# Ledger of designs, part 31: VHH binders against PRELI domain-containing protein 2 (PRELID2)

Target 1, 189 residues: PRELI domain-containing protein 2 (PRELID2), of Homo sapiens (Human) (q8n945)
Amino acid sequence: MGVSVDVHQVYKYPFEQVVASFLRKYPNPMDKNVISVKIMEEKRDESTGVIYRKRIAICQNVVPEILRKSLSTLVILCWKKVSILKVPNIQLEEESWLNPRERNMAIRSHCLTWTQYASMKEESVFRESMENPNWTEFIQRGRISITGVGFLNCVLETFASTFLRQGAQKGIRIMEMLLKEQCGAPLAE
Below, E stands for the ipSAE of ESMFold2; O stands for the ipSAE of OpenDDE; V2 stands for 0.75 times the mean of E and O plus 0.25 times the DockQ between their complexes.

## First folded at step 16 (VHH; framework vhh_ozoralizumab_d1)

Design Y4 (from W3 with T114Q; at its last look DockQ between E and O 0.93; V2 from the best seeds 0.81)
Fold by ESMFold2, look of step 16:
Structure Y4 (fold): chain B 189 residues (1-189), chain A 128 residues (1-128)
Amino acid sequence: as target 1 above (189 residues)
Amino acid sequence: EVQLVESGGGLVQPGGSLRLSCAASGFTFSSWNMYWVRQAPGKGLEWVSEISYSGSSTKYPDSVKGRFTISRDNAKNTLYLQMNSLRPEDTAVYYCARETPEYWFALYEGKEPQWDERGQGTLVTVSS
């Protein structure tokens, strides 16, 4: 059901540096689509040291721009027919668990906008690499399911697959730039 | 799209050996950490071994350490489990699994992991 995109990336930087860079990613000047981020809840478990956070992010809706620039006639027709896609902003809810002692972090998010028409979810994990304690492994699963356009759902889901993959690549590029800026060149193997 | 197909299970006597194989397709096998998990009759899923994406690091629980060896051939997209000195308590369905975020969220939420990317399993029966 829907479209799923899975990513694995190794950052050749220690977990603490990767997490610090990730936490600065929102809001980040290089990501012009994020308008604001607010922490709604934060809890610290004193016995384990695990930090839980819930955040709400408001992002600029770039879907109309991306659809408008598509060369596919069918994608352009879908965009013109679905006016609900033209809202100016998208609202995302994010939950995270950071375990500094075990050096892992789990983050999940889902879209609060368009829930009548789409389910949009993302799950990410950062962990100390099994192969090098000075490296960090990142895994991510993005899922989109669209039901509100009838026979055109497959077209929009295909476009969403491209969007998810390109977004993951952009996120990795932003992380690498932040890490290089703050920490220098990646550690060699 | 992701497919994991286990093979090599069967009936063996205590003290015997088996080698399990897992054929992987639909993803870049060499980029992902892999697991073997098992389910004994009437019990939940139990982690049995883990191997890093290049194969350079492996982990085992105490229950199988020294008897089981996980390995991978990234050129053939295949994961292996060599099982030696088998005991009746090793009787289970064995599954090949890829690391996913689901495991981590289950741990943080105090839930049993479901191992949502695993194969159909292969049955290993150890009895005299």
Scores: ipSAE 0.727, ipTM 0.883, lowest interface PAE 0.8, mean pLDDT 83
Fold by OpenDDE, look of step 16:
Structure Y4 (fold): chain B 189 residues (1-189), chain A 128 residues (1-128)
Amino acid sequence: as target 1 above (189 residues)
Amino acid sequence: EVQLVESGGGLVQPGGSLRLSCAASGFTFSSWNMYWVRQAPGKGLEWVSEISYSGSSTKYPDSVKGRFTISRDNAKNTLYLQMNSLRPEDTAVYYCARETPEYWFALYEGKEPQWDERGQGTLVTVSS
């Protein structure tokens, strides 16, 4: 079973500024859960100008804490029996393709941790807005597939949905704050 | 769950006109850019029109530019495609689709986009 969350956001900032803020997004004090980010690969296609980047992010595992707050005692007890989920940190892999000429960027992320229990994937796109060339549109699809938890699948799906939604909203808020800090007030219509 | 239901297809003679409609539900329609795509027999999916979330901006490929007009009524959660001066080569199943990251990844990967969030389609046949 899988949960999917879709988000559309408009940043009233030029594409270049939005992308710059995104690339500098981590680490920052606004998201303390991101411990480190390492660039594993970067290449540029000279013909197209497309820049490919692969990064690994180490993040604090906040799932146990979130579950503790949102789930019943019984569910928590069951979860505690799954020792493999109690890792202190999780790893996320991110691949991005940036086309400065066409003013769009695609980002694909997935969790490298807990793959035997769950698959988490996010696909995002930044592109110049159709509404205003000085604005940037952002679309994101997050998916979590839960495998092997049996009777807790329905509960975990609800959790997953909330988790994805909250994560997406948090990401948007962080971006807005960074843009404001770095670029000032958003551009008016 | 995202639902898109196309209607308005049919048989029309060359030079004729049709108006397609798409009823959207399961998401905030006014927050999303929308597309019309088509698939002719034996061919892949082809993008035929795009409209911004507010409806203020539209895009068309050269193949339909000047003949097709995309519009939307956000209050009614409905997308439209006015097709004029229809040609035999316009014969296809027409789909209403919501914007997804898939389109963009397909460009980078050198693949054909699939617009996976689309309806069942409506058949348009242009024939004398």
Scores: ipSAE 0.821, ipTM 0.926, lowest interface PAE 0.6, mean pLDDT 90
ESMFold2 (binder alone), look of step 16: mean pLDDT 81; pTM 0.807

Design Y5 (from W4 with E102Q; at its last look DockQ between E and O 0.90; V2 from the best seeds 0.80)
Fold by ESMFold2, look of step 16:
Structure Y5 (fold): chain B 189 residues (1-189), chain A 128 residues (1-128)
Amino acid sequence: as target 1 above (189 residues)
Amino acid sequence: EVQLVESGGGLVQPGGSLRLSCAASGFTFSSWNMYWVRQAPGKGLEWVSEISYSGSSTKYPDSVKGRFTISRDNAKNTLYLQMNSLRPEDTAVYYCARETPQYWFALMEGKEPTWDERGQGTLVTVSS
């Protein structure tokens, strides 16, 4: 059940700069699909220095446009049959753990919308690179599983792999642009 | 589909050596940090070694440092563990594992890592 996509990226910038850029990623002019973000909870563990944060993001629902662009008759008919996919906005819950002492950050998110029809989850990690302490490694795993639309689940899951990979690549591109804008050219050494 | 297949385990006497191999497929092997972990009978999973995606950086716990050597051949999509001066306490099932987000979430939550992306393992028995 489901489709999973895994990504690894090296940002040639120190962990602190990468995290600062990540925290400013929303709202971002290049990702107009994010409408608002609200911090729901923040905790600081004094013994470890780890900062936990829970946020709710409200995003523009782009699923109908993705289905329309496929031009597949089967995909278009599925889109027209499932009104729940036409809601104007979707909600995402994001939890993050930032460890400044160990220079790593873990983030997981999941969709609060459509839970009876789909599970959409994303797990990401930023860490100091093993190869260069002035570089940051990024690992991401995205997962989508779709239920409740019968035999069309296979068709929608086929497109889900492209959706996950394109979303990951867009996120990486936004990060690289923010880092270049705010921190200059990537470190070569 | 990520596939990791360990081989090279067996029975050796204390002080002996073994070389483990892990054949990787279904992902761009050269982009990912890799681990060896082991599970002794009745015990949890224990980290044994770590190697960076290019192979330029390695790390070991004190229990195996100086005796075990991790390496990789990115052209062959293969991870290796050279184990020397083996001791009875090294008896375990050895797994190769790819770095995943699950390790870091376990660390942040103060839990034991699950090592959710590992092979079936290869048994190493050190006994006379």
Scores: ipSAE 0.698, ipTM 0.875, lowest interface PAE 0.9, mean pLDDT 82
Fold by OpenDDE, look of step 16:
Structure Y5 (fold): chain B 189 residues (1-189), chain A 128 residues (1-128)
Amino acid sequence: as target 1 above (189 residues)
Amino acid sequence: EVQLVESGGGLVQPGGSLRLSCAASGFTFSSWNMYWVRQAPGKGLEWVSEISYSGSSTKYPDSVKGRFTISRDNAKNTLYLQMNSLRPEDTAVYYCARETPQYWFALMEGKEPTWDERGQGTLVTVSS
């Protein structure tokens, strides 16, 4: 069983500025959960100009804390019995394809941790807006599939939905902040 | 859950006109760019039209440019396709589709987009 969340956001900044801010997004004081980001691979296709980048992000595992706040004592007790979920950090892999010529960027990310219990995948796209060439549209699809946790599936699905939504919103807020700091006020219509 | 329901298809003579509608639900319609795509018999999916979330901007391939007009009513959560000067080669199942990341990934990979969030389609047949 899987949960999906879709987001559409418009940044009133040129594509190049939005992409630059995205690439500098972490580490950021606004998101202390991101401990480190490492570039594992980067290559450019000379024919197309597309820039491929693979990164690994290490993030603090905040799931136990969130669950403690939202779940019943019984659920928490059951969760505590699953020792493998108590890892301090989680790893996320991100692949991006930046096409400067076409002014679009595609991003795919997935969680490398807890793959036996859950699959988390996100696909995102930055592109020049049809509404304004100086604006950038962002589209994101997040999906979490929960497997193998039995009686906790329903609870985790609800949690997953909230988690994806909040994560997306947080990401947008961070981007907006960075853009303001780096580029100033957004471009008027 | 995203739901898209196309209507308005039918049989029309060459040179005729038809107006398709798509009723959208399960998402904030006014926040998303929308598309019409079509699939002719024995062919793959073809992009037919694109409209921005506000409706202020539209795009068309050369195959339908000047003949087709995409529009939307965000208050009614409805997408439209006005088709004029129809030709036999316009015969296809027409789908309303929401923009997804898959479209862009497909383009980057040199693959045909699948328009994974589309309706069941409505058949348009242009024949004398």
Scores: ipSAE 0.842, ipTM 0.938, lowest interface PAE 0.5, mean pLDDT 91
ESMFold2 (binder alone), look of step 16: mean pLDDT 82; pTM 0.815

Design Y6 (from W3 with S57T; at its last look DockQ between E and O 0.92; V2 from the best seeds 0.80)
Fold by ESMFold2, look of step 16:
Structure Y6 (fold): chain B 189 residues (1-189), chain A 128 residues (1-128)
Amino acid sequence: as target 1 above (189 residues)
Amino acid sequence: EVQLVESGGGLVQPGGSLRLSCAASGFTFSSWNMYWVRQAPGKGLEWVSEISYSGSTTKYPDSVKGRFTISRDNAKNTLYLQMNSLRPEDTAVYYCARETPEYWFALYEGKEPTWDERGQGTLVTVSS
């Protein structure tokens, strides 16, 4: 089961500009929690032109801070009893496929930290908009499923949905900021 | 929770027409691209039509182009499929589906898409 959050966003910039901004996303001063990003594998498929990339990102763990600031007694009890959430850093694996010819990109990531107790993954697609070839559609699905903490699983999954939604909104704000810096005002319809 | 409820299926003679409807709830319908897909007996899911989030752009495979028309009413959160000049090979369960990342990963991985956000389906039978 778990918790899922889905997002659709239209960036009013061409696909190539949106991809360029996405690839600048790590490290970023606006996202202070990203420590490092390392490319593990990179391949080009000669027949299709598709570029595959696998990356590992290390991020600061802000989950304990968010839980600690909750006013809910039940959330505070979850924070105090789940010590495995205290690890200083989290590790994410990201895979991407970029198709320059068809002007789409698919990215998926999952957390390598806490795998005994949680499944955290995100799937994203950028593609040329159906409505305007100078715009880019973005769709994203984030999922978190928590196991191994007993009756507190439901509480932590509910809190996780807020985390997923806030993360998606933050990612969109970062992208819009990078696009403005790189390309100026959004293109009209 | 995303809900998609199809209706309007039934038995029709070859050359006849049907109009399918899909009521959407649990998400901002007007923000999402939508599809109709179908599954004939003993076969996999086949894409039948696609419509953009505002309704301004539509796409069809050659097998139904000129016979089927997708439309949407964003004020009513409803997707439609007008099917004309129906043939026996159009017999299938028709599903309303929302665009998801799953299709793209299936494409890159060489797998069949599952269309994991679709309704219960509505059966269209073109007589025999």
Scores: ipSAE 0.684, ipTM 0.859, lowest interface PAE 0.9, mean pLDDT 82
Fold by OpenDDE, look of step 16:
Structure Y6 (fold): chain B 189 residues (1-189), chain A 128 residues (1-128)
Amino acid sequence: as target 1 above (189 residues)
Amino acid sequence: EVQLVESGGGLVQPGGSLRLSCAASGFTFSSWNMYWVRQAPGKGLEWVSEISYSGSTTKYPDSVKGRFTISRDNAKNTLYLQMNSLRPEDTAVYYCARETPEYWFALYEGKEPTWDERGQGTLVTVSS
């Protein structure tokens, strides 16, 4: 069973500024959970100008802490029996395709950790806004599927939904703050 | 869950007109760009029209430009496609679709978009 969350956001900043802020998004003090980001691969297609980038992010595993706050004691006890979920850090792989000529960028992310229990995938797109060429639209689809915890699946699905939603909102807030810091006030309509 | 339900399809003579509707639910309709796509018999999906979330901006391929008009009523969560000067080559199942990342990834991967969040479609047949 899978949970999906869809987000649409408009940044009132030019595409180039939004992309620049995105690429500098991690690591930063606003998100302490991201410990490190390493570029694994980068290549540019000379014919199209498309830039491909693969990155690995190491993030602090915050799931146990969140679960402790939101779940009953019984569920927490059951969770404690799953030692593999108690890893201190998780790894995320991100692939991005940036087309500066067409002014769009696609990002695909997935979790490399806990794949036997859950799969987490996110697909995002930045593109020039249809409403204003100086604005950037952001679309994101997050999906989590829980496969390995049996009777806890329903609880974890609810958690997953909340987690994806909150994560998306946090990401948007961080971007907005970075854009303000780096580029100043948003462009008026 | 995203739901899109198309209606208004039917049989029409060449040169005729038809208005399609799409009822949207399960998401904040006014926050999303919307599309009409079509699939003719034996052919792949073809993009037909795009409209911005506010409805202020529209785009069309050359194949339908000047004949088709996309519009929306955000208060009613409804998308429309006014089709004028219909031609036999316009015969297809018409789908209402929400914008998704899939479209963009398909472009980067050199694949045809599938418009994975679309309705069941409504059949438009243009024939004398």
Scores: ipSAE 0.838, ipTM 0.936, lowest interface PAE 0.5, mean pLDDT 90
ESMFold2 (binder alone), look of step 16: mean pLDDT 82; pTM 0.817

## First folded at step 17 (VHH; framework vhh_ozoralizumab_d1)

Design Z1 (from W3 with D116Q; at its last look DockQ between E and O 0.92; V2 from the best seeds 0.80)
Fold by ESMFold2, look of step 17:
Structure Z1 (fold): chain B 189 residues (1-189), chain A 128 residues (1-128)
Amino acid sequence: as target 1 above (189 residues)
Amino acid sequence: EVQLVESGGGLVQPGGSLRLSCAASGFTFSSWNMYWVRQAPGKGLEWVSEISYSGSSTKYPDSVKGRFTISRDNAKNTLYLQMNSLRPEDTAVYYCARETPEYWFALYEGKEPTWQERGQGTLVTVSS
């Protein structure tokens, strides 16, 4: 058990524009699953300029819908047995480090909900592209580890890689649309 | 599954040259920035070189700049390190590694990177 998905994306926009769009990405009409984001903590290191933030995101729980629409009998039985998966919303804790001087940002998040059944973690980095200072590279690693439902863990893992990759692709599409809407066409090399 | 296999290490005299290779599989090699790192006996991992996903940009620390050249062949899924003017201080196990988020979190947390996607390594010994 446990699934990791890694992505790399180049946004052909400067770091500052990409970060600004990322920080306004939630809530967003194009990502209906994110309900709200609240800043819980912020610290600034004046010597380096690094900004640390901790945020709580509240998202719509889509897990029961995904499980319910499955064709697998085992997934349907899992859905019926685990009532805690039926809560309306989930909470994600996010930590970020933004370095404006070096033009990079590291973000990690994990799920605060269902920790007895699953661990869901995401690590992301935005950085000035090595190939063009007016472009931004994005790397991300998503991990899901499922425990606590016995033999049904393997059924849930069958969907985990698709879930992680589709979530990353959706996030990239939202970012590209926001950037294009506010900043115009991607910058050429 | 990401797999990285280094080769080309061996014993060489000071002032000599070696070319290391790293065969990559299990991921889209041409999409990822790549690194060489090394571990001298009894020491931690030290960054040696970095190359961008297309190969158009490279970086080196001062300790190897001018002596080492990183390159890649994206058609062959292979990363290279040409090492010239070798010194006894270059003796180490050399690893190729793929960029991961872990490096950045280690940096911000004031830690040495302790987990990076790297191969099993190839030993380079520079001795007379």
Scores: ipSAE 0.673, ipTM 0.853, lowest interface PAE 1.0, mean pLDDT 81
Fold by OpenDDE, look of step 17:
Structure Z1 (fold): chain B 189 residues (1-189), chain A 128 residues (1-128)
Amino acid sequence: as target 1 above (189 residues)
Amino acid sequence: EVQLVESGGGLVQPGGSLRLSCAASGFTFSSWNMYWVRQAPGKGLEWVSEISYSGSSTKYPDSVKGRFTISRDNAKNTLYLQMNSLRPEDTAVYYCARETPEYWFALYEGKEPTWQERGQGTLVTVSS
């Protein structure tokens, strides 16, 4: 079963400022869960001006210990001995496409660590707002697919939903704080 | 679960008018940009109109500009498409769609958007 969370946010800042803040978003003291970020690849298309970037982020495993143990037990019982849930850190891969000319950016991320029993994917887009050229709209879709059966399915789905929602909200809050610190007050209509 | 239900399609003569409606549920309608797309027989999906979440801004392709008007009532969770001066080439199944990241990724990948979150559609036939 899969859980999806959709988010739409409007930043009352120009696209360039929002993108700049996003690219500097991690690591930062506001989110200690992100331990490190490494750029693996970066290329620019000379014809379109599109900038592609691939990054790997190492994050603290924030899955509660109780759930980790429970999931581990279930995985052991159902499949084979897999201890990946006990890892202290998880790895996320992020790919981004930035089009400065069209003033939009697409970001795709997925978890590399838990691929055996769960899939976590996020797709996000920053674009110039239709309502105000000095505003930036953000849309995000997070999805977690859990390969688990049984009585814990409901609990896992609830956790997944909460995790996605809280993650999205945290991300937005961090962005808002960064934008405020770097660019000042939001632009009025 | 996101639900979009289109209505208002039918048979109309060239030069005629139709008003399509889309009832939205399962999400905060007023927070999302919305689209009308259409698929003519034997053709792919074509973008027809876009409206901002507040309804204050709209966009149209040249093919329908000046003839079609997208609007929304956020209090009623309803999207509308007023179609005037209809032409035979406007014959298609019309879909209401919510904005998704997929649209933008398709652009980067050089693919045609699929508008994954759309309704069942309503058929509009323009014929003499």
Scores: ipSAE 0.840, ipTM 0.939, lowest interface PAE 0.5, mean pLDDT 90
ESMFold2 (binder alone), look of step 17: mean pLDDT 82; pTM 0.810

Design Z2 (from W3 with Y35W R98K; at its last read DockQ between E and O 0.88; V2 from the best seeds 0.83)
Fold by ESMFold2, last read:
Structure Z2 (fold): chain B 189 residues (1-189), chain A 128 residues (1-128)
Amino acid sequence: as target 1 above (189 residues)
Amino acid sequence: EVQLVESGGGLVQPGGSLRLSCAASGFTFSSWNMWWVRQAPGKGLEWVSEISYSGSSTKYPDSVKGRFTISRDNAKNTLYLQMNSLRPEDTAVYYCAKETPEYWFALYEGKEPTWDERGQGTLVTVSS
């Protein structure tokens, strides 16, 4: 009843640096699709130090271009007839919990656009590595299900699997570049 | 598709030992932290141990520390739980579980984790 993709990564940087890089991720020169991010709610539990945030992200809709370039003629004809895919921007809701004392962070997001036809959700966790306190473990689960296109659902879910993997890989590459920028500056000679 | 198959459960006398195995498939086993959890009759799920992806680090609650040993063989895609000095209170269905984001969201929301990537379990009964 949909596609689920799990990924993992170990960043060889302390939790605090990884979180700082993650919080800078939008807007980012390497991800041209993110237009804006607005904080809708933030609160801190003084007893635990846990920080909760809710954000809305506005992203450029790249789905039409990806569909035109990478799919069969039948899928392209279906896409051209379904005008709801032509909206200029999509909205994502993100919730996060940051625990600085325990050195972990949980983030989940879901798409607010197209909910009648598709469910798109993502859950991510950063945690201090069990193997090295100066490293950060990352796990992520992405889920997409499509309900509105009949026999093309299987084809579009296959494309969604590729999209989820490519998005996760891009996110990891962006994080690695941000971390190298923060921490990889050469020593003055 | 993640598949986890537990084995090695059975009936054992108090003070005895038992070794549980978990065969993993459908994911890159050597990249993921793994857990054992258990459910005693009429009770909820209780975390029993955690092992890091390479096997170099382990964690236990006080209730089993010193008696249980988690281990893994990444070449065989297999997780183990050696249980020694068993007590009647250890009677439970034991589940092998892969770490997922679900645990962390349950923790932050003040809910009990469902351990959503776990096997069918193996029954361990400790009685005389």
Scores: ipSAE 0.747, ipTM 0.895, lowest interface PAE 0.7, mean pLDDT 82
Fold by OpenDDE, last read:
Structure Z2 (fold): chain B 189 residues (1-189), chain A 128 residues (1-128)
Amino acid sequence: as target 1 above (189 residues)
Amino acid sequence: EVQLVESGGGLVQPGGSLRLSCAASGFTFSSWNMWWVRQAPGKGLEWVSEISYSGSSTKYPDSVKGRFTISRDNAKNTLYLQMNSLRPEDTAVYYCAKETPEYWFALYEGKEPTWDERGQGTLVTVSS
């Protein structure tokens, strides 16, 4: 079973400011679930100017709490048998490619902890807006695949969809707040 | 689920005109940039046109610039491609595509983009 959620957002800020805010996004007091972030690799292509970065983030596993709030006791009992729910922290790997010359950035992230039962992947892109060179467009695709859930497939699909959407919205809100704090009011049309 | 259905393809003589349409459903059409791409016989996919989510901005490659016009009606969830002064080299299957991260990752990875959210396509044949 697979769920995919696409999000599009326009930030009325220049690309450089949006990227700067993104790079400062974690750790952030606004998201206490992110415990630590480590840069594992960083390299720059001298010919293209593209900057590649690999990071590992450790986050609190919030899935059990979300499930408790949204699902019946029976479903929760069934899920308690799943080892994923017993892990207090999850690890996320993030790869990013930044092209300052072309004013775009691509970010790919996936969960390393749930690989046996579920896969979660996110692909995001920041790019200069076609409508205004001082604006930045953001697109994101989140995907969750769950294996072996049988009769709970429908419930899990809804959960996965909601989880992805909420995560995306939270990320956007954090970005908006950071941009406002760092850069002031957004640029008018 | 994203659905894109192209129409309007057919046989046309060189110098002729054709208007393609794409009906979109399964997503908020007005929130997304849209593309036309094409695949000529024996060739890979190539970008033909891009339009912003509001329709206020458009981009074209040099190969079709001045001849093709991309437009959209967000109220009707429809994308259009007006093709004028058609040439034999314009012969291809034309696809409507939604912008996705896949295109950008393909660029960084040195891969050919697939435009993974595209329709089944409509055939345009330009021949005397």
Scores: ipSAE 0.882, ipTM 0.956, lowest interface PAE 0.5, mean pLDDT 91
ESMFold2, look of step 17: ipSAE 0.740; ipTM 0.882
ESMFold2 (binder alone), look of step 17: mean pLDDT 83; pTM 0.821
OpenDDE, look of step 17: ipSAE 0.841; ipTM 0.942
ESMFold2, fold request of step 18: ipSAE 0.741, 0.742, 0.731; ipTM 0.893, 0.894, 0.893
ESMFold2 (binder alone), fold request of step 18: mean pLDDT 83, 83, 83; pTM 0.817, 0.823, 0.819
OpenDDE, fold request of step 18: ipSAE 0.878, 0.876, 0.877; ipTM 0.955, 0.955, 0.955
ESMFold2, last read: ipSAE 0.731, 0.745; ipTM 0.886, 0.894
ESMFold2 (binder alone), last read: mean pLDDT 83, 83, 79; pTM 0.818, 0.820, 0.776
OpenDDE, last read: ipSAE 0.875, 0.882; ipTM 0.955, 0.956

